# Ledger of designs, part 19: miniprotein binders against o43061

Target 1, 338 residues: o43061
Amino acid sequence: YNHSPEIQRSVYTLTGLAPSSKMAFVTMLTVRAANGENEVENTQQDWYYNSTRLLVHRLVKFKPTKSKYPVVVLAMKGIDQWKLDQLQEDGAIVKVVDPLYAHEVVDDVNDIALLDSRWSMMFTKLRVFEMYEYDRICFLDSDILPIKKMDKVFDVHQLSYSKDSVLFPPTLFYKPRRSIFWRRFTEEFAAYGLTRDDLYPYVFAAVSDPGMWHETPPPFKDYFNAGLFVFKPLKAHYKRLMALARFPKLYDNANMMEQSLLNFAYNSAGAFPWESLDWTFNGLWARKNDLPYLKAVHGKHWQPEGSLGYDEDTSKLWWDAFQEMQTYHDQQRNADLY
Short names: E, the ipSAE of ESMFold2; O, the ipSAE of OpenDDE; V2, 0.75 times the mean of E and O plus 0.25 times the DockQ between their complexes.

## First folded at step 7 (miniprotein)

Design a21 (at its last look DockQ between E and O 0.72; V2 from the best seeds 0.00; counts 0 for: pae E 2.0 > 1.5)
Fold by OpenDDE base, look of step 8:
Structure a21 (fold): chain B 338 residues (1-338), chain A 81 residues (1-81)
Amino acid sequence: as target 1 above (338 residues)
Amino acid sequence: STEEVRKLIDEARLLLYLAEWLIRRGDFERALEWLQRALDLIREALELARQLGDEDLIQRAEQLIREAEDLLRKAEELKRS
């Protein structure tokens, strides 16, 4: 019996989450992996730092996009203190975190599709799942630019199970590297030292990833982008996630890094199907026609013409936003001098 | 401090990128404003670097001054055209 994702969802009860005061936007600032020995560390612009500042500015200071919720920057250990201080001045809560190295998370690192230095810390984003002080978190990649208020992103459902429902254990399928055959994975919570009651209710919502240029609105795909997701931090879910993370063979050999893991862990056919957020919260591959609808655009919009995914209109939005932030800071400095 | 010099250089470099983008967009007036701000920051950085005797930072600041001045000339030429 092909457990249709629809049949499995019918076993779950969606309940609206009560408003919580313990909600936050969270982003991750990583240390740029020093490429080879000869890249003079200090000569290249840290675009992710700049983009993080802009994200913080939009959520904390810029009136049209200003949120009522706190903004937390999880900064990897080793980031320059002046960058951390600046982000605090911008109005972020800065938390320094230790990286999660792939060799510490994965049983066999050879099961990872790409053994590049960039991939060594790919699991550091999973530190957000340890933020148990919050009832809901919206994680955002640092290359997301808010263009409208995003506070409604937290209006997601809590998923529970009916006590009367005979939940058949969901079956997921995975294809090991170099295998032509699909294998069945049946999740056993006892293997994690967890019960069903430890894991429910849960919250996990994200936006479908179009994967390429698209029409407006984008087509729905049963695969989400890990650049924006809303969840409830739970110790049980972190434990589960880390247990699954041990085996890259389950999640496409980490071909899309943490996104592969999350799409496996919260698979629509699994025990914890993801909730679809409105596409307007994460404008991937956005163009001019999408902009009237979008609340945020997602991409490396600082990149020059000729770059992969370059779009003139989104580039203008980013640089205009960046200019506004600089103007704001100049005005504040001048006001403090008088 | 060395850290302060590095911060000023980083900020100035970012403003140069902004100015370059504005030049490409044809907004020469704003480009010139940001270039002037960048030059001011780099000059401050250069003075501090000289006080510290940090030759590497001095050389970096001097290079950025040259880049900023070149962009300024280009923006002025394009504004007159």
Scores: ipSAE 0.651, ipTM 0.886, lowest interface PAE 0.7, mean pLDDT 89
Fold by ESMFold2-Fast, scan of step 7:
Structure a21 (fold): chain B 338 residues (1-338), chain A 81 residues (1-81)
Amino acid sequence: as target 1 above (338 residues)
Amino acid sequence: STEEVRKLIDEARLLLYLAEWLIRRGDFERALEWLQRALDLIREALELARQLGDEDLIQRAEQLIREAEDLLRKAEELKRS
């Protein structure tokens, strides 16, 4: 990992986990494109819902990948009740959440050029940071397919800073014209009585995003993919994320939405640097050579182009997994009739 | 309920995609098994849609029967080759 000098002086503890610690896998199901870029949920092929079912099956029922931890599906209000009922039957804990719209989060709507409904809905993913009933969460995009046991993903280090570390990102990110904003932000944050002890120790770990073409193993890059990350839900961190989300110009690259926000909030030069997870937990742009090492593959593998270009091996892997799930369901229905 | 019919239609459509994928791989015997399961789900959906008097759901179920029959014909023809 390439850490700043400030982070190199932080105190690492092994995990911070106790036998009583509550861990969960969490995914999000939102009202957005379900199959293909122009389709929305409740069209004929809701592939995001179908992929969510497969993720749940892999973590809850399928013995080779079954987890000892619960799987929670955060479902945005508006998803058909029968889909929620089915996910509960499959073994998931289903929690319906209210959407967070861009116009409700951002202070100045003029900072958002042409509101896209997808862009607006992506703030709803921040709801995962409010799950304080868990000590540690592994968030996964619904298009991630576990192919090996994932439970060791929670074995990440908790981080604490020395008394000399900064509480917020370096002031270098707060230009002179933002001095009024910086003072206002700090004053508002302090109004909640938030202190260093409310913010530390923290956990935030993710897999480096190597881009479309990479070697096996992928080289480290100081930019993570927000499709899988492990964190400790803390009210202070949720408040911090919501405060930062009010000002899109702080994290600039709004096209990546929550990924841009999270990379800014947990940047390696800041007060809360991200930790690198083993790449095998989030197999981005997976090819045949990666598959023997991966614990999970990430992508729309139900499509002919499951990676950059057509990859028959990842397509086969996904459809074989889907067939296994259907076989399991058919066997359970037949057993219930006798 | 309309929700029950939609669930059956979605499940059947996924099995048709699975069968099509298996046909492309030359696994005709497994494709035929899943096509039979899809047809069972579609027939159940059609009967429930008729009981509800929902013309849209009836038309959707009938379209899926035609798609399943096309895949069945294709699998049988390729199996003979």
Scores: ipSAE 0.109, ipTM 0.680, lowest interface PAE 6.8, mean pLDDT 77
Fold by ESMFold2, look of step 8:
Structure a21 (fold): chain B 338 residues (1-338), chain A 81 residues (1-81)
Amino acid sequence: as target 1 above (338 residues)
Amino acid sequence: STEEVRKLIDEARLLLYLAEWLIRRGDFERALEWLQRALDLIREALELARQLGDEDLIQRAEQLIREAEDLLRKAEELKRS
């Protein structure tokens, strides 16, 4: 159809952005143990906590990958205080946030494809969009492992709507579940209490999601992975996101949770197309041939052989990194004795 | 404090997972190093738990010592084979 992503992008002005003193990496540490959770969920919480520590270590302490920008951990209420204290000692800025429950966000929870107690807090990542004290944020899932310098991820563009280049009006589309037909969603900014001018300029950049094993480099797909994205926190955009979030039918019944929402909100056919980042910043489904190029690998690499997405080379990479971190902290304890 | 004991126990448990991973990969020298480090942490945790009189934490630390010693024995035997 007539909403080709590249054609839509040509109607916007792209302005490169200089570094700012208010840029940060942000990750999130959530509570996996919900009411009535068993010991398996407690063990999974240990891995998420320690993968968060590893991410912080790689951005703050490990010289081959350390950043000049601060690292913030958004910790969901309910994380043990000693874990928060440790992350702060590791060099992160720790901020506690309230969970954002699906029933508080959507009008009808039954419109969500799969919802259980673990996923009732699925929208909590959206709290990152409220961090207005920063000019630009790179959000990273806690299971991302930097293996090279990451700071160039901030070399992104500000997008402005061009008055002289509009070929076709931006239009969002959605497909009702089990339908072969896409429906048009005509966005009315006044319904959010906003004008078009409130929403421009903006920043949103992410890495295309291959979704499966791939060649090197992976082919581009017009669908991004929400495990890493660069954006400017703006009140107007947060209002828009929360308004759209009310209606999971617009974003594939939240099949991929907040990733579905963000892909709808920043769809290339719409008024706010996403910018494609270099694939090497978010190495999904990574294997040996990808590693020489990657700046970060993304996955639950601590999981054993046979797990979805398991790869022996990235597993070894992760465990070697974990060992390096443990050695670093052991050396710090010994130095503190004197 | 009880939080210090929980922290030591959690750190040691993850080092036991690391050691087990190393054993499966045949890197017995590194596995033994991490097992000894884990045992040091657990012994510190046990001493603190006894000072606090916390029976639950004492039992958790004692169980973890047994697990670490079993892994250490396993790694030593495999290294000699």
Scores: ipSAE 0.502, ipTM 0.839, lowest interface PAE 2.0, mean pLDDT 85
ESMFold2 (binder alone), look of step 8: mean pLDDT 88; pTM 0.858

Design a22
Fold by ESMFold2-Fast, scan of step 7:
Structure a22 (fold): chain B 338 residues (1-338), chain A 81 residues (1-81)
Amino acid sequence: as target 1 above (338 residues)
Amino acid sequence: STEEVRKLIDEARLLLYLAEWLIRRGDFERALEFLQRALDLIREALELARQLGDEDLIQRAEQLIREAEDLLRKAEELKRS
């Protein structure tokens, strides 16, 4: 399946964009916990930081992929100031955010003991939903490399609940099998005073996650990858996400962290179904045959090919891109010395 | 402990990722080796989860066994071809 879920055609759909609409690309830098998996001890060789610089370069400076929209880097408190200064010099808008730890979000402290350390970092990503100064945001993981123009990613539909629609029940949450959690949520949620008018219209679009093994084009799966998604920042949706995040046991696959939360919050059978973005915007597990079609490749391509199943061609593509960025910076430095 | 079970599950997932990559590279012998190690870890996780009576962890371990067995069958079929 390479088409949008049919359920969405029962709702009024418009882009919702005006000439004055503020769009932004947003990525996030978090303080990494040591996990032994290709961890870099030398901060000058921090590959997550280097990949973030490459993403910024591709969207801000590199002509073939340059965007007309700003790029914002949300940096978790604790990132070295010199890295933030460099990203700002590279053309990004840098905003420092406080971490959002699992123990601050999860209602049952006993559930926290069952979560790995990466779960704590996941909640900090939810800070992007608080960026109400923008009308539409495309969030990208820092390990995404644009290889073509990305601006059309914002051309997604704004969805309004139709009173005549039978596909969107008048519920604020999708009902899980364990109703006891819903009793707690509805009681808490009522305290926030959220209404349908606060929650609609909304925007949430992402690319389906085909897994590691797929044909070109990949088959549609009703489960999206949270490494790239387009949304409209709404206070009501942030409050809803925070309410859902309190109960990890609601997620079908909690080990996928924020991806599980977002797939639950925007599931196709619920009140807020996700829109399927064209697969070329988030090239997961890309192979040589995918490259002519892709607008962006997604993966830790700086790591050895064998370690994570990456194709030689995508690794070469990443290193060539990194070298192009280095050449650009060298030319800028030399121009300053004239 | 549940933390121990989760660690075993996470280690098994990494081995499944590496095994699938090795299959794509045509290194079926190493893929089978990684898959066998993954299955051993998952079976240990399942036994510990059963001892703890944690139905969620039991279901996760059983799902991973199915995924590992599917990859194992695929690797052995491709090795014979």
Scores: ipSAE 0.000, ipTM 0.086, lowest interface PAE 26.1, mean pLDDT 75

Design a23
Fold by ESMFold2-Fast, scan of step 7:
Structure a23 (fold): chain B 338 residues (1-338), chain A 81 residues (1-81)
Amino acid sequence: as target 1 above (338 residues)
Amino acid sequence: STEEVRKLIDEARLLLYLAEWLIRRGDFERALEYLQRALDKIREALELARQLGDEDLIQRAEQLIREAEDLLRKAEELKRS
């Protein structure tokens, strides 16, 4: 084996953003009821849909959290048209996407656990990487509740490389650093019909995944939560993700769905290390002590307290927000009656 | 076609690098499985490349066989330790 060249510094752009840059918040709504595969009779029992409406309301209408950027709901084909119409009325841009079935993506179907909605949801979520009309996207799960302004989430770095070397800082590279591993890895992606110029510069930033009962602030862990991430849609990166998705058995914790895939694709020792976002943008397992710092709370807080690890304050916060949205819509409906 | 051969070579290359990653993590059983799948694709690519008379593709496939066999030997040796 030949030794790798000494690692050189890459050029870093502070944000990579221009005044003309098109940014969007994007969430995904899949065909499911609040209780899994069981259909519900009315909208109030469809808590995933209701949580999606609340997210849209918080970013589009509610002044304390209102964004200057558009909110896009990627809706899986098969969702009732009246729900899509309502989300558009609420101020979202609604885009219907075809599902990506596990059978169409994986190399060996025997490597997947079940053909349930879980696997369909995971692969369909990758559709967000095809939104090339935007320069930067913040994807957020539909169970995220913004409680402060979120627009600064887009203030992350565009990462590039030296043509003679791999990405910096040097601490992100696999050790031993003299290994030809990372040079060969990037060269083989070129042989897969991709060039380094197609893959760089890139953007990928997320919040590290804290455990339950974390300190405030949570300690950094080199494993991110895929419920909120900021990225630049690039066709080469989408092709790379689809190629990697063919081999689910390579991802320890494949049961974590797309999170396992994305942590592998953007691992800190690899060619495309992830950037750490401020933890306050994705408040996982939030407790009362976290709330003064958080810009967004992430979790199914409409569910009862107790076994889920949520406290009374986070549950109350979600229900108060939901009531505020309902009151807003009732007032708008009454105003439009004449 | 040359496109079919290139696709097989590209798929095999990805499998080889993923197998190397598994070896580094100590997952020799899955690494060996992926190496066998890679070798199957490379052998098919080599046969098709020979039928096409494409010397570059033949050389690429033969180089990948050598790389796969080196990784296979390393995985088997480490599995015994």
Scores: ipSAE 0.000, ipTM 0.218, lowest interface PAE 17.9, mean pLDDT 74

Design a24
Fold by ESMFold2-Fast, scan of step 7:
Structure a24 (fold): chain B 338 residues (1-338), chain A 81 residues (1-81)
Amino acid sequence: as target 1 above (338 residues)
Amino acid sequence: STEEVRKLIDEARLLLYLAEWLIRRGDFERALKYLQRALDRIREALELARQLGDEDLIQRAEQLIREAEDLLRKAEELKRS
């Protein structure tokens, strides 16, 4: 079952990890999120930015949740420099990235509505797959709040190959004129010096998306939430994701562009099936009964209106955590005066 | 309507921007498809602008045709290289 509070995995040869392996937690901060454009009532506060600071604080400084691994904030170009400087002062590694727009990825130019929407920037999250300097990354949405140690999230097995050796779904090229793309993808892989062997071993693990009103523990669903996932950055996988992303009609499930893409790319029947992480690493639609088990709570708990399946205990947990961070920063300012 | 012409011009500008981006990246086949779609929208905009008798919109559409033709020549030339 995917309901265990903690997953213990074998290390080294089964995980592919060595003591020298470079692991990192990575989150992303977009211009819209940093400037409070997603807020409707309190536009004076950049709540996504504040939540990002809280995530950094929880993984870098706060003793009960502090990680031995670095935290990287991938910051979209255009965020005010003082916000980036503050995150660096808080202990994060800040890396500025260029947006990855839909028009750079999508082949169908008649889908201009996609280019005009906030969806145009959703592909920027795929920049995390280009971080080849790390052996293993845990990506977390900036609205995730760690409440217990999360370091064991990296204890995931790697796969050398799947029983299904199909690299791309044949249904992508079901029409005669679309068959030319198969040849072009193969040629592009060869042009970059990439082969099938460059796609293995791979790692991709995530938490099942339980839906609202779930039991404790939540039931397993063969569809993961892309707000937290663990993977091995590989150039071949990034190129594969970009190739698949060109055809949103095959993976589009309304408003969830990158999550739909990733579920399609790492589907259970394909060449790269996703591995199930313990649900406690990504507590979606958390209720009071979930809290004793959770290592992290995921949601916009700073908002006056909670999501369905959300209760006052999780809201209080977030605000208490934010207040703790403010108190820590106040104490550090006072200490620096002496 | 004037609104319809403006929409076509805005769509054409976006397509020309995308075509130029693709030319810079060496994807001439996709660039040519974008340019053809841009030209189709510009021609429709020009025809509607002429029906409306809007000299400013006619001039804007004609300017976009020149920009599209310049990019088309550049893409065809680079494709041969």
Scores: ipSAE 0.000, ipTM 0.147, lowest interface PAE 16.3, mean pLDDT 75

Design a25
Fold by ESMFold2-Fast, scan of step 7:
Structure a25 (fold): chain B 338 residues (1-338), chain A 81 residues (1-81)
Amino acid sequence: as target 1 above (338 residues)
Amino acid sequence: STEEVRKLIDEARLLLYLAEWMLRRGDFERALEYLQRALDLIREALELARQLGDEDLIQRAEQLIREAEDLLRKAEELKRS
């Protein structure tokens, strides 16, 4: 993995976990956005709901992949109650969250005017960082399919600080307008009263984004995929993320998703570098040669032939898994009837 | 800078994802707009990467061109069906 010279001076602990530590897998189910408005999900067209059920089944019930830790589904307000009831019946802990809209987060009216509906979804996903009741969370997108045991994903390092680390460095690499916004941001951060003791130790680990048609194993890239990450929920880190999110021009543009925000917040040259997770926990753009090594595959593998990234082996894997889940639920219903 | 090229590549990759999503919805006009924007960013990234002599970034930009071409081919097939 690649750390800056400043971070190389940091002290790393093993896990920082006790036997009583509360760990959870967390996924999010959001209402789909159209024309800037959220739509209620429809089961016929809601493959993310079906994929979410499969994820829950794999971690809660299916013996080869079953976890000893709970699975929490954060469901955006507006999803049909029967879908939430079904996820709970499947064994998930279901928590309904209020959407977090761009106008509630972004300060500058000009920046708000440039945002589209995708930013509303991204901000709602930041709700996962407020789950302070857990000591460690593995967030995973609902289109991830576990195919082996995942519990070792929590075995990541707790990271301490370097004495010389700059928590919120100014930048001269942005355009003049962005430099002005950076000044405003640093002043606002000082007002929050955040200290090193509030922000350290921390945990943030993810898998590098390999790109399409990658080698096996994929080469390391100093840019992670935000579809699976392990972190320690800390109020100070949530405040930091919310402060950064106020200025979209600092971390990318209005069309980028939460992955850009998180890569900016936990960049390797910064005060909070990300830890590289083993690639097998987040198998992006997987092909037949990757499958023997992967613990989880990540992709919209329910999509038909002709879709971007389509691969017949991953498609078969997903549909076989989905059929196994349906068979399991049918057998349970028949047993309950008698 | 390498950071500038990486940002262009990241933006292009997102636009390719959006293009594929629009194709699945049958919105070919918007898909083509995303594909065109992606190709413009990829071409800029490739030129900058070549000026920097960064072989990794050159290979990434060339890979994205192949991905965009694959999406265009699939868009044409879907339009015919």
Scores: ipSAE 0.000, ipTM 0.115, lowest interface PAE 20.8, mean pLDDT 75

Design a26
Fold by ESMFold2-Fast, scan of step 7:
Structure a26 (fold): chain B 338 residues (1-338), chain A 81 residues (1-81)
Amino acid sequence: as target 1 above (338 residues)
Amino acid sequence: STEEVRKLIDEARLLLYAAEWLIRRGDFERALEYLQRALDLIREALELARQLGDEDLIQRAEQLIREAEDLLRKAEELKRS
């Protein structure tokens, strides 16, 4: 695992896991745009839904990748009931969540492109941080395809700062920025009255995002991909994330949405540095040379022109997996009839 | 828009890939369903491309129609044999 040298010298690192610990894989299904607007698709052409079914199948049924832990699909209110019923039939736990609209979260709607449907979807995804019934969650984007066992993804460290550390009491904020947005955030967050004991110990681990055309293994970058991360649900951390989300100008990047928020919240120089997960758990921009190492491939591999960084082999891999799932379901229906 | 036509073409191409793999595996009934969906998308893409006057997108859509029709004939022939 990679941490900054200063943090490594000042932190107690513990697994934090007990035999009774409740782990879950969680993915999010949001209302999807058909033409740049936020609408529910009622067709078999909903490839995000089909990819979600494949993810569930890989973790619940398919023996080579089957997990001993439950798979939860957080579904935004507005998804058709028949899609939710099917995911439940496939073996997922389905939880419907209320949307978090941009105009209800941000302090000033002029700070955000209100007509960008991605902002509503990004804020609704923060609902995953409210799943306090689990001790540890691995969140996965619905376009991730497991190809080997994933259960070891939960073997990450619980981080806390010692009372004797040069970083204690730890700062709850990144190195201060001299801006009105940083000042407003600081004032608002102080009003919550959160203490060190509310915020520590915590867990946050993710895979470095190397970008396209990377070598094998990918070089480390101190910026993670938010398509797969492991965390401990804590009310104090959810409150912190919601407080940061109110000020998009602190963290916003036009192309990154929730990834920018999470990289800001868990940056390596801050009070809550992220832990580097083994890259094989989130195979970004995967090409043929990466495949022997990967436990999961991440990308819209059902689209032939989706990304520059993946081979025909990853497209074939995804379609073979989708066909295997459909064959499995056909055989189950035939067995149930006889 | 050009973006909308490209999305329709991409979705249709994925359905054609799936149909061809289903044909190779002997699942002709499902292949025919995928091919019909692909043709519907391609026809919509072709009409939009013609409205835009984008000759590249028109040619791509027309090529996909020929590919879909070829696969459809092949699936029907193999289903009979």
Scores: ipSAE 0.000, ipTM 0.094, lowest interface PAE 23.4, mean pLDDT 74

Design a27
Fold by ESMFold2-Fast, scan of step 7:
Structure a27 (fold): chain B 338 residues (1-338), chain A 81 residues (1-81)
Amino acid sequence: as target 1 above (338 residues)
Amino acid sequence: STEEVRKLIDEARFLLYLARWLIRRGDFERALEYLQRALDKIREALELARQLGDEDLIQRAEQLIREAEDLLRKAEELKRS
């Protein structure tokens, strides 16, 4: 995990969870254009939708991976109602959300390259931070496939700073480079009236991004993948994220949008350093040697073998899982009909 | 075309695989040559992906650049030992 030498954490608490704590797995289903699909692809089978159904099935019905916690699908406004109805039938809680467009979030849209409808909707994932009805959320991209029980992903410690700590001046969000956008943000953030009690204790945990053809286990890297993260929904943190999102030039590699924003917001040198989750919860670029350890495999494994660095074993694993789900649904349909 | 970008990415991935194999065999000079070729192909793929506005291909190319640069640093360190 990460420890910043510039920022002293005064308190690590146990999980901060009580028996009454309300936890959920949450995924996002976007309109096909937001996934970068062209007009021809839009006439074909919706593999992102199919992968979302598989994720729901794995967490709600399939006994080896079934969770005791609910699964919520945040569905972007504009998705066909029959798809939403089917996900509800599959056991998901479906919540329709309005997209967060770049022009509604950023101060200068010229800060974001290639502004089309796809790019403009990239901030919609931030809607997950508004789910204050839950005490702890595990967000996972819809192309994640659980292969073992995931419930222990919520067993992360919450972090706090003492009331006497002076370590929350906005300057603690400072980057080594002297940026006019950073100065503008810190001035505006100070005006928001947010207190330490609004911002702490917090939870933010994710898996480091290992790159392709990594060792087993992957080496730690101080940059996380935003395809799976565990957090405590706090209105103050949502306000902070929206404030940071206004200035894409503050965070590195803005073309990765939400991942770059979240790495900046929860950087190790900042006031809210991210905690390292066990890599097995987000099996990025997984190959045969990784599979015995993984609780979830992350990738578009429905895509053709031999491209994208995917292993034959992980492709087979995904297709076998999809067939198992189809068999389950066929058996349920036959039981209901006969 | 997106197909040309995918071909460049696939070629780069094969070169990265060869570079890792060469590193395991202790052939660091040849590994560095293959890593440089991979980076050239990935950078070309990134430029074309940006022109096409394909966010998925842009992200894949950027991730491959990071991996290639990490491998290049590792190969250079091992060569010095």
Scores: ipSAE 0.000, ipTM 0.084, lowest interface PAE 26.2, mean pLDDT 76

